VH-VL binders against f9uss8. Designs and how they scored, part 6

Target 1, 221 residues: f9uss8
Amino acid sequence: MVLTDIEYLLSYLEAHHVPTIKKKRHTYLTYHGLAEHYTYVLKDGIIKNSIILQDGREYNLSYIAKPDVISLLRDEVSRSTDQPFNVRIESEYATFYQVNRVAFWKYVNSTPELQNYVKNYYRKKLSENILRLQRMVMNGKKGAICAFIYSLVDLFGRKVNEGILIDFVVTNDDIAGFCGISSRSSVNRMLKELRTDGVITVKNHKFIIQDVSYLLDQIAN

## First folded at step 1 (VH-VL)

Design n06 (framework fv_namilumab)
Fold by ESMFold2-Fast, scan of step 1:
Structure n06 (fold): chain C 221 residues (1-221), chain A 122 residues (1-122), chain B 107 residues (1-107)
Amino acid sequence: as target 1 above (221 residues)
Amino acid sequence: QVQLVQSGAEVKKPGASVKVSCKAFGYTFTGYYLHWVRQAPGQGLEWVGWINPNSGGTNYAQKFQGRVTMTRDTSISTAYMELSRLRSDDTAVYYCARVGDYDEYYYGMDVWGQGTMVTVSS
Amino acid sequence: DIQMTQSPSSVSASVGDRVTIACRASQSIDSYLNWYQQRPGKAPQLLIYGASSLQSGVPSRFSGSGSGTDFTLTINSLQPEDFATYYCQQSYSYPLTFGGGTKLEIK
C-alpha cells in the first residue's frame, strides 16, 4: 500500500529510533518566544497552538488532532529563532517524536518523500492561515464564532442522528482565544443565541451542529 | 419582554384537584420546554416535571406520577399543571420555568413565573 | 435519582467578604450543574449554567467551578443584594434535582 506523506514520515522516524516524549493534559510542550532545538512530530493526541499577543492575551491558532509536524517555521541554522507557538496538550496525553532540528532537516534534504511532505505541509498551512485571516477580518464576533465552530467539522466532526457532532470538548475560553474575543460573557451570550436559534445544541459538553447552512451564512460575505 | 405569568393563589381541601396556569409572553411558546418546580413553606426547591409545548409530551417525577397532569394550549401560549388528590403536604408555591435550550438542559431554567401559592387545608 | 448535597446549610458573612458554597452530586454529572439565587419572597433566578457560565446580566463577582461530583459557587466581594438562598441543580438526568439550599445571612 502507498503511504501518505505523514505516514512515510512516521515510519521513517520509527525506523531511525527517534525518541518520543509523552505530555499530560494542559501542560505545554513549547512556549512562544522561547528557544527550542527540536522539531516535534505529533504521534498521538490532540494539541492546541497559540501565540501571546502584545497585550498579554493568548490568541489560539489551531488544534492538531492527527499526526503532523507541529511547526516548520524554524530554519536549519538559526540559533536566535524562537519557537513561534505555544503548544498545549488538550487530550489526556499526547506523544511526540522529538527530533534534533538540524538532524530533522538532514533527513528531509536526503529524502525525496520527506521533501514532498514539507512542500505539501507549507502549502496546507499557508492556505489554512489565509482562510482564517479572511474570516476574522470580515465577519465580526458572531461570524468568527460561527467560522470557528464550522472549522471543527473537519477535525472532530461525526454525523449523528441530531446533526454533526463535534466529538471534542471546546471550552468557552478556547473559543474566546480563537475568535479574538476578550470577554467570556460575550462568547456565552452568542453561544446561547445559536442554541436558542436551533443552530447548535450541546450534549456531554460537545457541540452538535443542527443547522450547518446558518453557520455558513454567518461566515459568507 | 420574555416572561411567564401564572394564575392566582388557590385554597383547596384535601382530596381536591388544583389546576395552575402559566402564560408565556415574548418568545416562541413551542420552542422551549416548560418545567414545574414547587417549594413548600420554608423548604427547598422540588422538581415536579416538564412539558414539551410543541409535542405535548411530558415527563413527571416518580413521586407525582399518577397525580399530576401537564397540558398546554398553543393558541394562547399557556401551559397547565393539574395536581389531584391533594394532601396537606402539597401546600407549596408552584413555579413554571422555561429551559433556555429545550433539546438539553445545559442552560438551566432561565425564565421563571412569579409562582402560585396552593394551600391545602381542611 | 441523583442526590445533590450543599454545604453549608447557612453561612453568615459581611459586605465585602468572599463566600464559597459547595455542592456535591451523588454521581458524576459532568458539568450539567446550574446555580440559582432566590431572594426572600421572589422566584429563583438563574446565576450560572453549565457549572461555570455566567447568565446574562449576572454580576462578574459570581463565578462557578467544578466538574464531575464537586462544584463550588463563589461570590467575590459580597454586596447587600446578595443575601439570599442559593441552590445548585443538576440537569444531567431526570428527575432533575436541587440541593437543599444555602442561606446567606448578614453577620
Scores: ipSAE 0.000, ipTM 0.387, lowest interface PAE 24.2, mean pLDDT 83

Design n07 (framework fv_namilumab)
Fold by ESMFold2-Fast, scan of step 1:
Structure n07 (fold): chain C 221 residues (1-221), chain A 122 residues (1-122), chain B 107 residues (1-107)
Amino acid sequence: as target 1 above (221 residues)
Amino acid sequence: QVQLVQSGAEVKKPGASVKVSCKAFGYTFTDYFLHWVRQAPGQGLEWVGWINPNSGGTNYAQKFQGRVTMTRDTSISTAYMELSRLRSDDTAVYYCARDSPEYYGSGSYDYWGQGTMVTVSS
Amino acid sequence: DIQMTQSPSSVSASVGDRVTIACRASQSISSYLNWYQQRPGKAPQLLIYAASSLESGVPSRFSGSGSGTDFTLTINSLQPEDFATYYCQQSYSTLYTFGGGTKLEIK
């Protein structure tokens, strides 16, 4: 069978015996400064990328729940960046390929399939950043929450009799951090409104989306 | 500021009933479940049950089923736990505690009442 | 019913020590585990939720780890106000259960 770009990358890393590292829930894999010698590739598990603001608040950037490179912001010649990325493990365990950065780019430069992976990676990440900006700027607080919940369908969505189960537990603090909302209580109030309106329900601490169309209607194009 | 304020200590004889109150301040009363947890003198914590203040729905530990009743009055942001047919081994401090039922770590109690000592003796 | 077992039942330590308390569940509870601190004569206070998430306002010297059946609470540099009883609690099932408690005593 024809492999996807990421499947090709994973098979290549496995064939070349790249070492792996395994981390427990809510430990940190790396900070921006620690990533300079390595490129990490998620093999299995769920992680959260975040920035800690100067006042100590956490701003959440993304969940990664499928195998992918954690960051490609640095190559052999890249300058320092001003954005620290904290990578926290959200599943019980996460496993990563730990690739020397120079060796990683040697692999990419020698392999047309990996060059295509990198091109597609940058397009995808740019698109995701634009969507995140749209959530913050265009949608207001309730629209941002609706957009965030909808974004979880791609990562964790599973069809059940009651609707679409988001098969991952997301805290009010995480939602606040993803949506730029300063108060856990504000998030809880808006989620209660969605439950009262029959848009979502909660079972075993996980969302079930009962009215997907409502969520889409709340999202600015 | 979030605060849960409970009623005062009670002394009861075996076979009597007791009703403990828990009044909520500083948040929307109907947004969070309230749990009741007891602690016998010198012993650990034991879960009694929870009430959803929005719906009035309840869930009780099987050990207390048929003896405990949890209610609330949304007009005064107050929850109640009534325990009937009291026995000497019901002697404990009874706490109310706030929980969010909806997310990761639900069942975690972020604010607690000060506790109500219920003494059952002949 | 999920049984929670804490060890040790008591530990003696001095200010500045690193202390570790263990908690074991009778079946897998994933990361649905909370840690509470109870000072004598006071209500319990939440320290850690979801096995390793620090509650707002709790000092960073407290940390939680573990998943499945085995969990630990660590206090990196013990302070005088930390002498208290610590409880773990599973929130995986609605029959919520607590460990027996670990009393942290002055050496």
Scores: ipSAE 0.000, ipTM 0.406, lowest interface PAE 19.5, mean pLDDT 82

Design n08 (framework fv_namilumab)
Fold by ESMFold2-Fast, scan of step 1:
Structure n08 (fold): chain C 221 residues (1-221), chain A 122 residues (1-122), chain B 107 residues (1-107)
Amino acid sequence: as target 1 above (221 residues)
Amino acid sequence: QVQLVQSGAEVKKPGASVKVSCKAFGYTFTEYYLHWVRQAPGQGLEWVGWINPKSGGTNYAQKFQGRVTMTRDTSISTAYMELSRLRSDDTAVYYCAREGIVGATEDYFDYWGQGTMVTVSS
Amino acid sequence: DIQMTQSPSSVSASVGDRVTIACRASQSISNYLNWYQQRPGKAPQLLIYAASSLQSGVPSRFSGSGSGTDFTLTINSLQPEDFATYYCQQSYSIPYTFGGGTKLEIK
């Protein structure tokens, strides 16, 4: 029996009596530009990372729906630095371990299992960023939407009679922000085209993917 | 329980500006787009623009670009539309309207404010 | 801009009549069409969205049909409260545009 890297991290934080904080839906844990001395670890809930563009639109970077560290861009010796992005709660509540940043890195440096977690974390984030860049640069607007919807399968996908249910409400604003599309009406139009083509349907405000092969065909190889 | 309540009627002279408010009740203010639609006396409906209350981002019809500004105050769940350099043909009832949400298909105006009469006369 | 044309501009009808209002888009808008009712001195109210979906609380005598460029609103067995102006609206692309309206008048 072996714990996953994240299960090990969570058990370690609990054993060391790291405090938790709880935040409600649509409040912010942190803001871009806010000075912060902590490393946050999502214990439960769903969050969204974003930045605010000059015209007031959100550019969305990721959903995190499984326990994970929300950012490891800060090193163990630097002074407090600005938060790189906004973190908003998307579930009814989210709970976080709140770890002093210097203490977090002392734990990592003293524990081989946590060192492995950090290595795997950076590989995962680099891979995710490359895929996000491909979505934005290579696929055009329709392809970007298809790539985004497909990316939700890992986080929220569940098999149902009609196809793959994405068991999370994703708004047109969120889709526009993830895909770099400035017009909500353009998102609506492309989503309705996908529905007309039998690629997706919407039930109880959630997507059901009926034709996974179509989505994959729209993603640049 | 969802309701949009607008500010009272305004009378302005040509060249002035007007700022109309729309206060939201009964829902999470930041989760729905707010649109502004006007109607000149005896005429049809004309779309002016939208604001995303979450981000503050806006989009305006080309006809109003440079004269209209939409803002919001999330602490009081209120959206504003300011129209400057008023002309007599800006005389109209101005409505705020919420764009409905059905997952990813937010594309209809499900709730409307009562309207604000703006009269521009010399 | 997508132009929306309604016909007729006005129609006279009696209580109990079946009334049909047409709306035409200058280009294909799929099913991104909404219908609104406006009573004199009141704000518009949503009747139908996505061409054929009845808004909650709206009487079943109202129905919508069509796709692409040609759309119809039907009122089966007209009631006194139905005498109002009706507008179609496309939500396919920005800017959102409305039809010129159809005024439903008592005969």
Scores: ipSAE 0.006, ipTM 0.462, lowest interface PAE 10.2, mean pLDDT 83

Design n09 (framework fv_namilumab)
Fold by ESMFold2-Fast, scan of step 1:
Structure n09 (fold): chain C 221 residues (1-221), chain A 120 residues (1-120), chain B 107 residues (1-107)
Amino acid sequence: as target 1 above (221 residues)
Amino acid sequence: QVQLVQSGAEVKKPGASVKVSCKAFGYTFTAYYLHWVRQAPGQGLEWVGWINPNSGATNYAQKFQGRVTMTRDTSISTAYMELSRLRSDDTAVYYCATDFKYSSSAFDYWGQGTMVTVSS
Amino acid sequence: DIQMTQSPSSVSASVGDRVTIACRASQSISRYLNWYQQRPGKAPQLLIYAASSLQSGVPSRFSGSGSGTDFTLTINSLQPEDFATYYCQQSYSTPFTFGGGTKLEIK
């Protein structure tokens, strides 16, 4: 039996008694621009990464719903650098390892398995950012919403008789923030169209995707 | 890595019950659905049902409704399929399989299979 | 239940051949179709999911196409290890159902 890169890291952090912090729903772990010397590793829970634009609008970047390092964008040698984004807790609780950033990078640089993790991490994040750019620029508002809903399948998708249940409550405000749409009412209207067309349904505030092919067609340009 | 390990072969009389286990390794047991699929000798594949290990919710093919029960024990990362009132045509290899492909419910990891023979 | 019809039930081919296997659903299943390979005495192995997505670690000579009711698995330049039985499976709705299988035999 072999552990994955992240399982190996989590095992190491636990064995070395790295401190954890626990935060409850809709509180923030950290903020974009905050000077801090920690690298955070999600142990359990669901979080949302975002930035606040100069005009006060929140732009949502990603959900993280399984253990992972939250960000590797900061300088590995400076004692204090600014956090690249806001981190808000979306599950009832989320638990994080707090590891000194310089110490984290020393561990990575001495461990071949973690060097591979970092390489794969950057590749994954680059790919995700290209897809986000495509969603915002190429697909229009309806296509952006379809692409966003489809993206939730990988994180929260569960197969039921009627289709794919997105087993997580996503608000219209969050959808607006992920899709760069300025109006919650615009989001609501487009979701109503998707329900009317039989593409999605809503049960207990959660989406069920009934026609995945329709969503894929809206994002295939 | 991800691995599903099933219990050993069983020989049963018609009318008996059989309980097959499937122990999961290398992933978070409660995060992904487990499916049971059977294959009679020289025949094709037949889906029996799935269990959500987190909630314990189950879904069975109607053909097996009333005869099959799927359970799990999260403390040992093990799922069980019990089939009752066995008939000779229940003779098959029974597989457990994971469902990591939510968008397609594809079975990307399989157990080694458990041969269940029903004979008088 | 959604019935999956697979054709042919068997096909004979030589190494280097291009082989196609067809799968038809009794009603539209969109892209909820998976393909599996099974060697004698072994568990099935996932090849293609969501009609056309190649599973990690599977050789690029395998490809899938189709949507709705009609689907195809293609093997370009057949290799000796490819002689096995192939199954399609719909995951559109429960009960999930499999095709009857296609046995790929050496000529």
Scores: ipSAE 0.015, ipTM 0.465, lowest interface PAE 6.1, mean pLDDT 85

Design n10 (framework fv_namilumab)
Fold by ESMFold2-Fast, scan of step 1:
Structure n10 (fold): chain C 221 residues (1-221), chain A 124 residues (1-124), chain B 107 residues (1-107)
Amino acid sequence: as target 1 above (221 residues)
Amino acid sequence: QVQLVQSGAEVKKPGASVKVSCKAFGYTFTGYYLHWVRQAPGQGLEWVGWINPNTGGTNYAQKFQGRVTMTRDTSISTAYMELSRLRSDDTAVYYCARGYDYVWGSYEDAFDIWGQGTMVTVSS
Amino acid sequence: DIQMTQSPSSVSASVGDRVTIACRASQSISSYLNWYQQRPGKAPQLLIYAASSLQSGVPSRFSGSGSGTDFTLTINSLQPEDFATYYCQQSYSTPPTFGGGTKLEIK
């Protein structure tokens, strides 16, 4: 039948008995150390990409909560970037296909469906990064938090009687890292303001968005 | 079960340094900040600092800046606090405590799990 | 630093009494206030977080109220195990700061 690009890739890896590895919550899959030998494909679970600076500050780049290739920044022969980032497991477990990097690119180069997947992957990642930069820069700290919360709707959003439940626990530290805010205490204060204004509430450590229009207005302005 | 277990009592002379350990059990060590709080005999609680076990990042109370160093070893789920150039007024029970980092009911830095405490005595 | 002031410093009470302890912040801390109980010779234990939220496993006779600068811990009907020292703590701003404590003594 008709498969999406990622569904085709997963089916192909499964049919060819590609090895999988399983990692526990809050362990790391080191990108800059491991990507030279392997291309990792998330099969199940939730991960977070981040950069940890020498002074211990953490800057968060993305959550990945659906099957996808973790990174295609390294080609068959050389390193395409020196930008370091780390992959941390956020679900209780995450499972990855562990594909030899040279073999991965050989499969891509011989398979039109996988070529289409790679093309769409780069296009999607470029678009996502441009939108993230726009939202972060234009709106200040409060706008950045509003944009971040709204971005969680696509990954974890579920409609409930009270509004839109974000069905995943996001820590204040993670929000600080995603929004470029220096202190998780500052994040907590701004979240309290949003709660007081009736924009969000918190139930069982999870956000419920009560006023979507407010969030969108803060992002636009 | 969730618990924090600290190293045993220490007796030091003025000018020495002391290193106290705090080992975490029953939860994901890197998921929560770890704070150090001290209590001089018969007195109240005083915050010393925190470490983020995930990143190794630290924040110290101004009073202890330059004398305290906090570290961790994720392979054994253990945090350390080292206090140097000890004075008699550093005599206290030193507690490690887990900080809540999750968004819940508008709280931050609530200390929900405490170690049993380590008595550090500084005397000549 | 945000200064936390508790009153009274000590209170004498009997089993079954209702006791109220006050905590005042030197500036507004919204609802970012926690309450701890410390029994003699033991580590502190979290009772209440976010001014009014009861920590799991803590008896319902304990309650917290207040916002901004003025906060209250109430014990509705004292039990023998409640004779301890109580501390408030602000979590609004670094550094976290504690009140001076209120010692609850047997009458």
Scores: ipSAE 0.000, ipTM 0.476, lowest interface PAE 11.3, mean pLDDT 83

Design n11 (framework fv_namilumab)
Fold by ESMFold2-Fast, scan of step 1:
Structure n11 (fold): chain C 221 residues (1-221), chain A 119 residues (1-119), chain B 107 residues (1-107)
Amino acid sequence: as target 1 above (221 residues)
Amino acid sequence: QVQLVQSGAEVKKPGASVKVSCKAFGYTFSDYYLHWVRQAPGQGLEWVGWINPNSGGTNYAQKFQGRVTMTRDTSISTAYMELSRLRSDDTAVYYCARSEDLYWYFDLWGQGTMVTVSS
Amino acid sequence: DIQMTQSPSSVSASVGDRVTIACRASQSISTYLNWYQQRPGKAPQLLIYAASSLQSGVPSRFSGSGSGTDFTLTINSLQPEDFATYYCQQTYSTPYTFGGGTKLEIK
């Protein structure tokens, strides 16, 4: 019956009548480098954080598929409010609380429950980023793809007769962007190898992981 | 002297575009946001949008989305607001104003630019 | 959008009077409220920011109070130069919205 940290934050924002905005699939909530006066909190939906390079290549940072603050990298005292990354909607719709950034930090500084949320947020994000960096640096391209596919189990995984269904459509361009692979053909080749080896299959454009232990063996960490 | 100096009055026909300038003096141009606020004759104040001169990033009120473009030129410490497809109800004094990101208030305002849209 | 409602729309007063102007937000905006004074033919001038903080150079007879949805601007001992239109503004979320204004007129 006790609310989690994120549930407390959502209840706080609702009680204070913080406005929400709703965005459609493949539209952008905000862009890297865009000035923003807001801290956005995902209420519902799935989003992708990325940086789009000048040559049009996308470098993907994370999916967020559960209610959470989009970023706490912007501080309350800086003169610049530039958004650190692009935020694209990946679900049919996504809904966000739009909180004035200075107001957000006043709420946090005045509320022990929100301070606890922020502490846990930084700890979790730091740990996730260090682990992701270690896997990406140590495992090469094939290991990066295997690590990425495995990471989708926590976000979208569902047990089915054939294995673990990743209940979300992930494009080869998105995989290339998450894995730092500049060639779409390299992603296609490695995915074909994994299918040929019986590690994964594809049904209705979604991955099914048939051999989890193979993926883990490629992630030497 | 710290000031914002705007371009002169404009008279336009419906369907035309207008571009208003706002030049900053006496402070670091990239340290402050620049907002555009309009006021129709005898009416109240209406926020149009802002630009961050440091990044070039912008945020526009939804009412003006698709018709307004805000830009800046850091080499001459000047911001611009261009409003297209003008209608008679766009007739207003357009103000630029600055704000610091820590404190969300407009502490310095330009003198205003009268834009008249008439046939 | 957050709607800002000012009351009264106009008020008549004499030099030396104490005047109060109210501003109400359609939803909670914490203390993210500013007050501006506008004299005829001139740009608005900041008086109060963060609901109660007096801007540098503004006379101490001006004060602001409130939080959440209800805010007040008070002018103690009105002076001739204070006859102007006053606007509240929320900066809690975009679009930033202004109240309809309160015209302070000589009685």
Scores: ipSAE 0.000, ipTM 0.400, lowest interface PAE 22.3, mean pLDDT 83

Design p01 (framework fv_pozelimab)
Fold by ESMFold2-Fast, scan of step 1:
Structure p01 (fold): chain C 221 residues (1-221), chain A 121 residues (1-121), chain B 107 residues (1-107)
Amino acid sequence: as target 1 above (221 residues)
Amino acid sequence: QVQLQESGPGLVKPSETLSLTCTVSGGSISSYYWTWIRQPPGKGLEWIGYIYYSGSTNYNPSLKSRATISVDTSKNQFSLKLSSVTAADTAVYYCARDYDILTGYYEFDYWGQGTLVTVSS
Amino acid sequence: AIQMTQSPSSLSASVGDRVTITCRASQGIRNDLGWYQQKPGKAPKLLIYAASSLQSGVPSRFAGRGSGTDFTLTISSLQPEDFATYYCLQDYNYPLTFGQGTKVEIK
């Protein structure tokens, strides 16, 4: 059997009886700045990474909806270092492996399959962040919203008769936080425009994308 | 059917904090925005702010320095605290539900009956 | 903040009359306007959202029109239960702002 890098990691953690922790919707697994000696690996569920800005506003960085390490930014050798992000649970429950950080890096450094996972992880995250930076700087508020909605296709998209269902409830406040828009009313106005133009519709609190080409045109990347 | 009920003291002294709670029954507090609106005697309506059930808030700038809205999903309640009150804060206070997830239109579709708060010594 | 001005502040009408209430925004708000009815001693009730969309359960004699800065609420045949104060609300931008109200009184 050929396993993906992440499947290899998960099977390794399970075989070694690494403890798990289960958290419910809209609770926090950890906080930006919290001193911890754990690396967390998402086993199941959906989470949101964010930071709190100096004025108290939350800026949303990413959703993680597939099993993955939440972050590899912390130092490999110090016993306790500060967490880089707030991690909030977005599914009804999320389950995580709690791995001692120093032990995690010993596993990686001794295991070629895990070394490959880490290399791929850094390349993927760097590429995603560069693309996000470009889209946020270049495309204005409407372009940012279109880029964000399009990004949900990969995470939550499912083809249905009416178009592409985004099978996840995203709030206007979450959209504002992802797009760097300070006002829910600005998000509301742009979503109304997209609905009026037949680009999206809403069914059971979830987006259906009816005109994918429109979204792609708006992001111009 | 969804019902909202305000509760809290009807009389608050100047400089103190008024504290009101809205209890939601007949439906879950989850997945909706919840708002506070007030009406001084003989005057029109003033929007105070909202909270999404996850804890995200927004406030009228005129009240932002004094107003705090919080939610307790386990009790199916949300609350308003308004600090440093004066006679100008005397009003009927309403809680209401706002169904504005992805719709883009503000629909205050369910309201509490309102509670009169008088600020007087 | 966007200022909402209603006209008239009050009017007297008889059952069966056509009543028109006007609401004017200090800047363009597209169709981001709602209408609310408030009876004495009671909470406001949503009648119309998105300038012209009738809320479920609201009688068809209520109709909203307009876009941009000028909006009207029309009651085509006034009923006894319609004597109330009516408020417009803009939801285009924060803070949300109401008009000062129009009281519809019995002649």
Scores: ipSAE 0.000, ipTM 0.448, lowest interface PAE 16.0, mean pLDDT 84

Design p02 (framework fv_pozelimab)
Fold by ESMFold2-Fast, scan of step 1:
Structure p02 (fold): chain C 221 residues (1-221), chain A 119 residues (1-119), chain B 107 residues (1-107)
Amino acid sequence: as target 1 above (221 residues)
Amino acid sequence: QVQLQESGPGLVKPSETLSLTCTVSGGSISDYYWTWIRQPPGKGLEWIGYIYYSGSTNYNPSLKSRATISVDTSKNQFSLKLSSVTAADTAVYYCAREGYDSSGYFDYWGQGTLVTVSS
Amino acid sequence: AIQMTQSPSSLSASVGDRVTITCRASQGISNDLGWYQQKPGKAPKLLIYAASSLQSGVPSRFAGRGSGTDFTLTISSLQPEDFATYYCLQDYNYPYTFGQGTKVEIK
């Protein structure tokens, strides 16, 4: 039997009767800067990580749609106990293991498999952040939107007769926040272009990608 | 034809919560952003915030700590709650529809409801 | 926040006059600008969107122009029903902000 790193962690949390917390759609689990002594592990549901910019706009970092640790940026001894970002619930409900931070790190430090998980976690998150930076800085606004839509295929993609359905409602405000675009109207205009060109269509408020090669071409250097 | 109608009490006491509802008729709430805008007597217009049918909201930072906008798609309604009110919150409150394919586009407005904050 | 400044704050005009109202943004807003008319005791009414596009049902005497920071609304031949307060609105960035208004009064 081979368990993934996250499956191993989930089995441990379940076996040790770690308590869970359940939150409803569009409430926040935590906020950037909130002092907490917990490490959260998503058990079920979909969440969005974000930060608030100085001008009050929300800059979106990631969706998490499968079990994962929300953040490992705080250690057991840091003076900063503040959460690194906002966590908003995007599914009808989301359920989290709520693990005391010191206890979490004691478990990690005593278990070679979880030390490896932490190492792989940081590598994965660093790689994701580099790709996010590329999306925002190197691709331009239209390329950033195309790259973002394409990134949703792995999280929410489902094949249908018309193309690839993104089986999740993504608002134009969320797209603006993921792409670093300062105005919803700019996103609306670019999405209108993509629809007019036959690249995407919208059915029941969800995107269907009709021309995948166009999206890929827009994110190529 | 799309019509919007505000409803709620015209008088709210200081420190209490102002609660207004906008009822949409003649069209679906699902494909638009829905917004609240206020106008103090004799003054200009101030944008409060919006909601998309999915529940996604954005607020004027000056009101973000006190304002909550919610939507009920089954009733074709959206609502504003503004907590801890003071005399400065006395205004005519409008609900309006914002189209998402055009800029600066608030095409349908309710008639407005005056809310006075006074003891 | 983006500040929207209208000029003039008020003006007096006669029926048949050409009226021009200016709106200036404190930073570039592309063409993300709308113009609204408000009559006493009534809700605002959309006249122009995307800086220059005339809303369906609005008389052709209304015209919008401009991009970036400087915008104008022109009424080519003022009618009795045009005496009102006019507002510009930017929706380029949050929070959305209105100009202070320009009152068009009868001479």
Scores: ipSAE 0.007, ipTM 0.462, lowest interface PAE 8.8, mean pLDDT 85

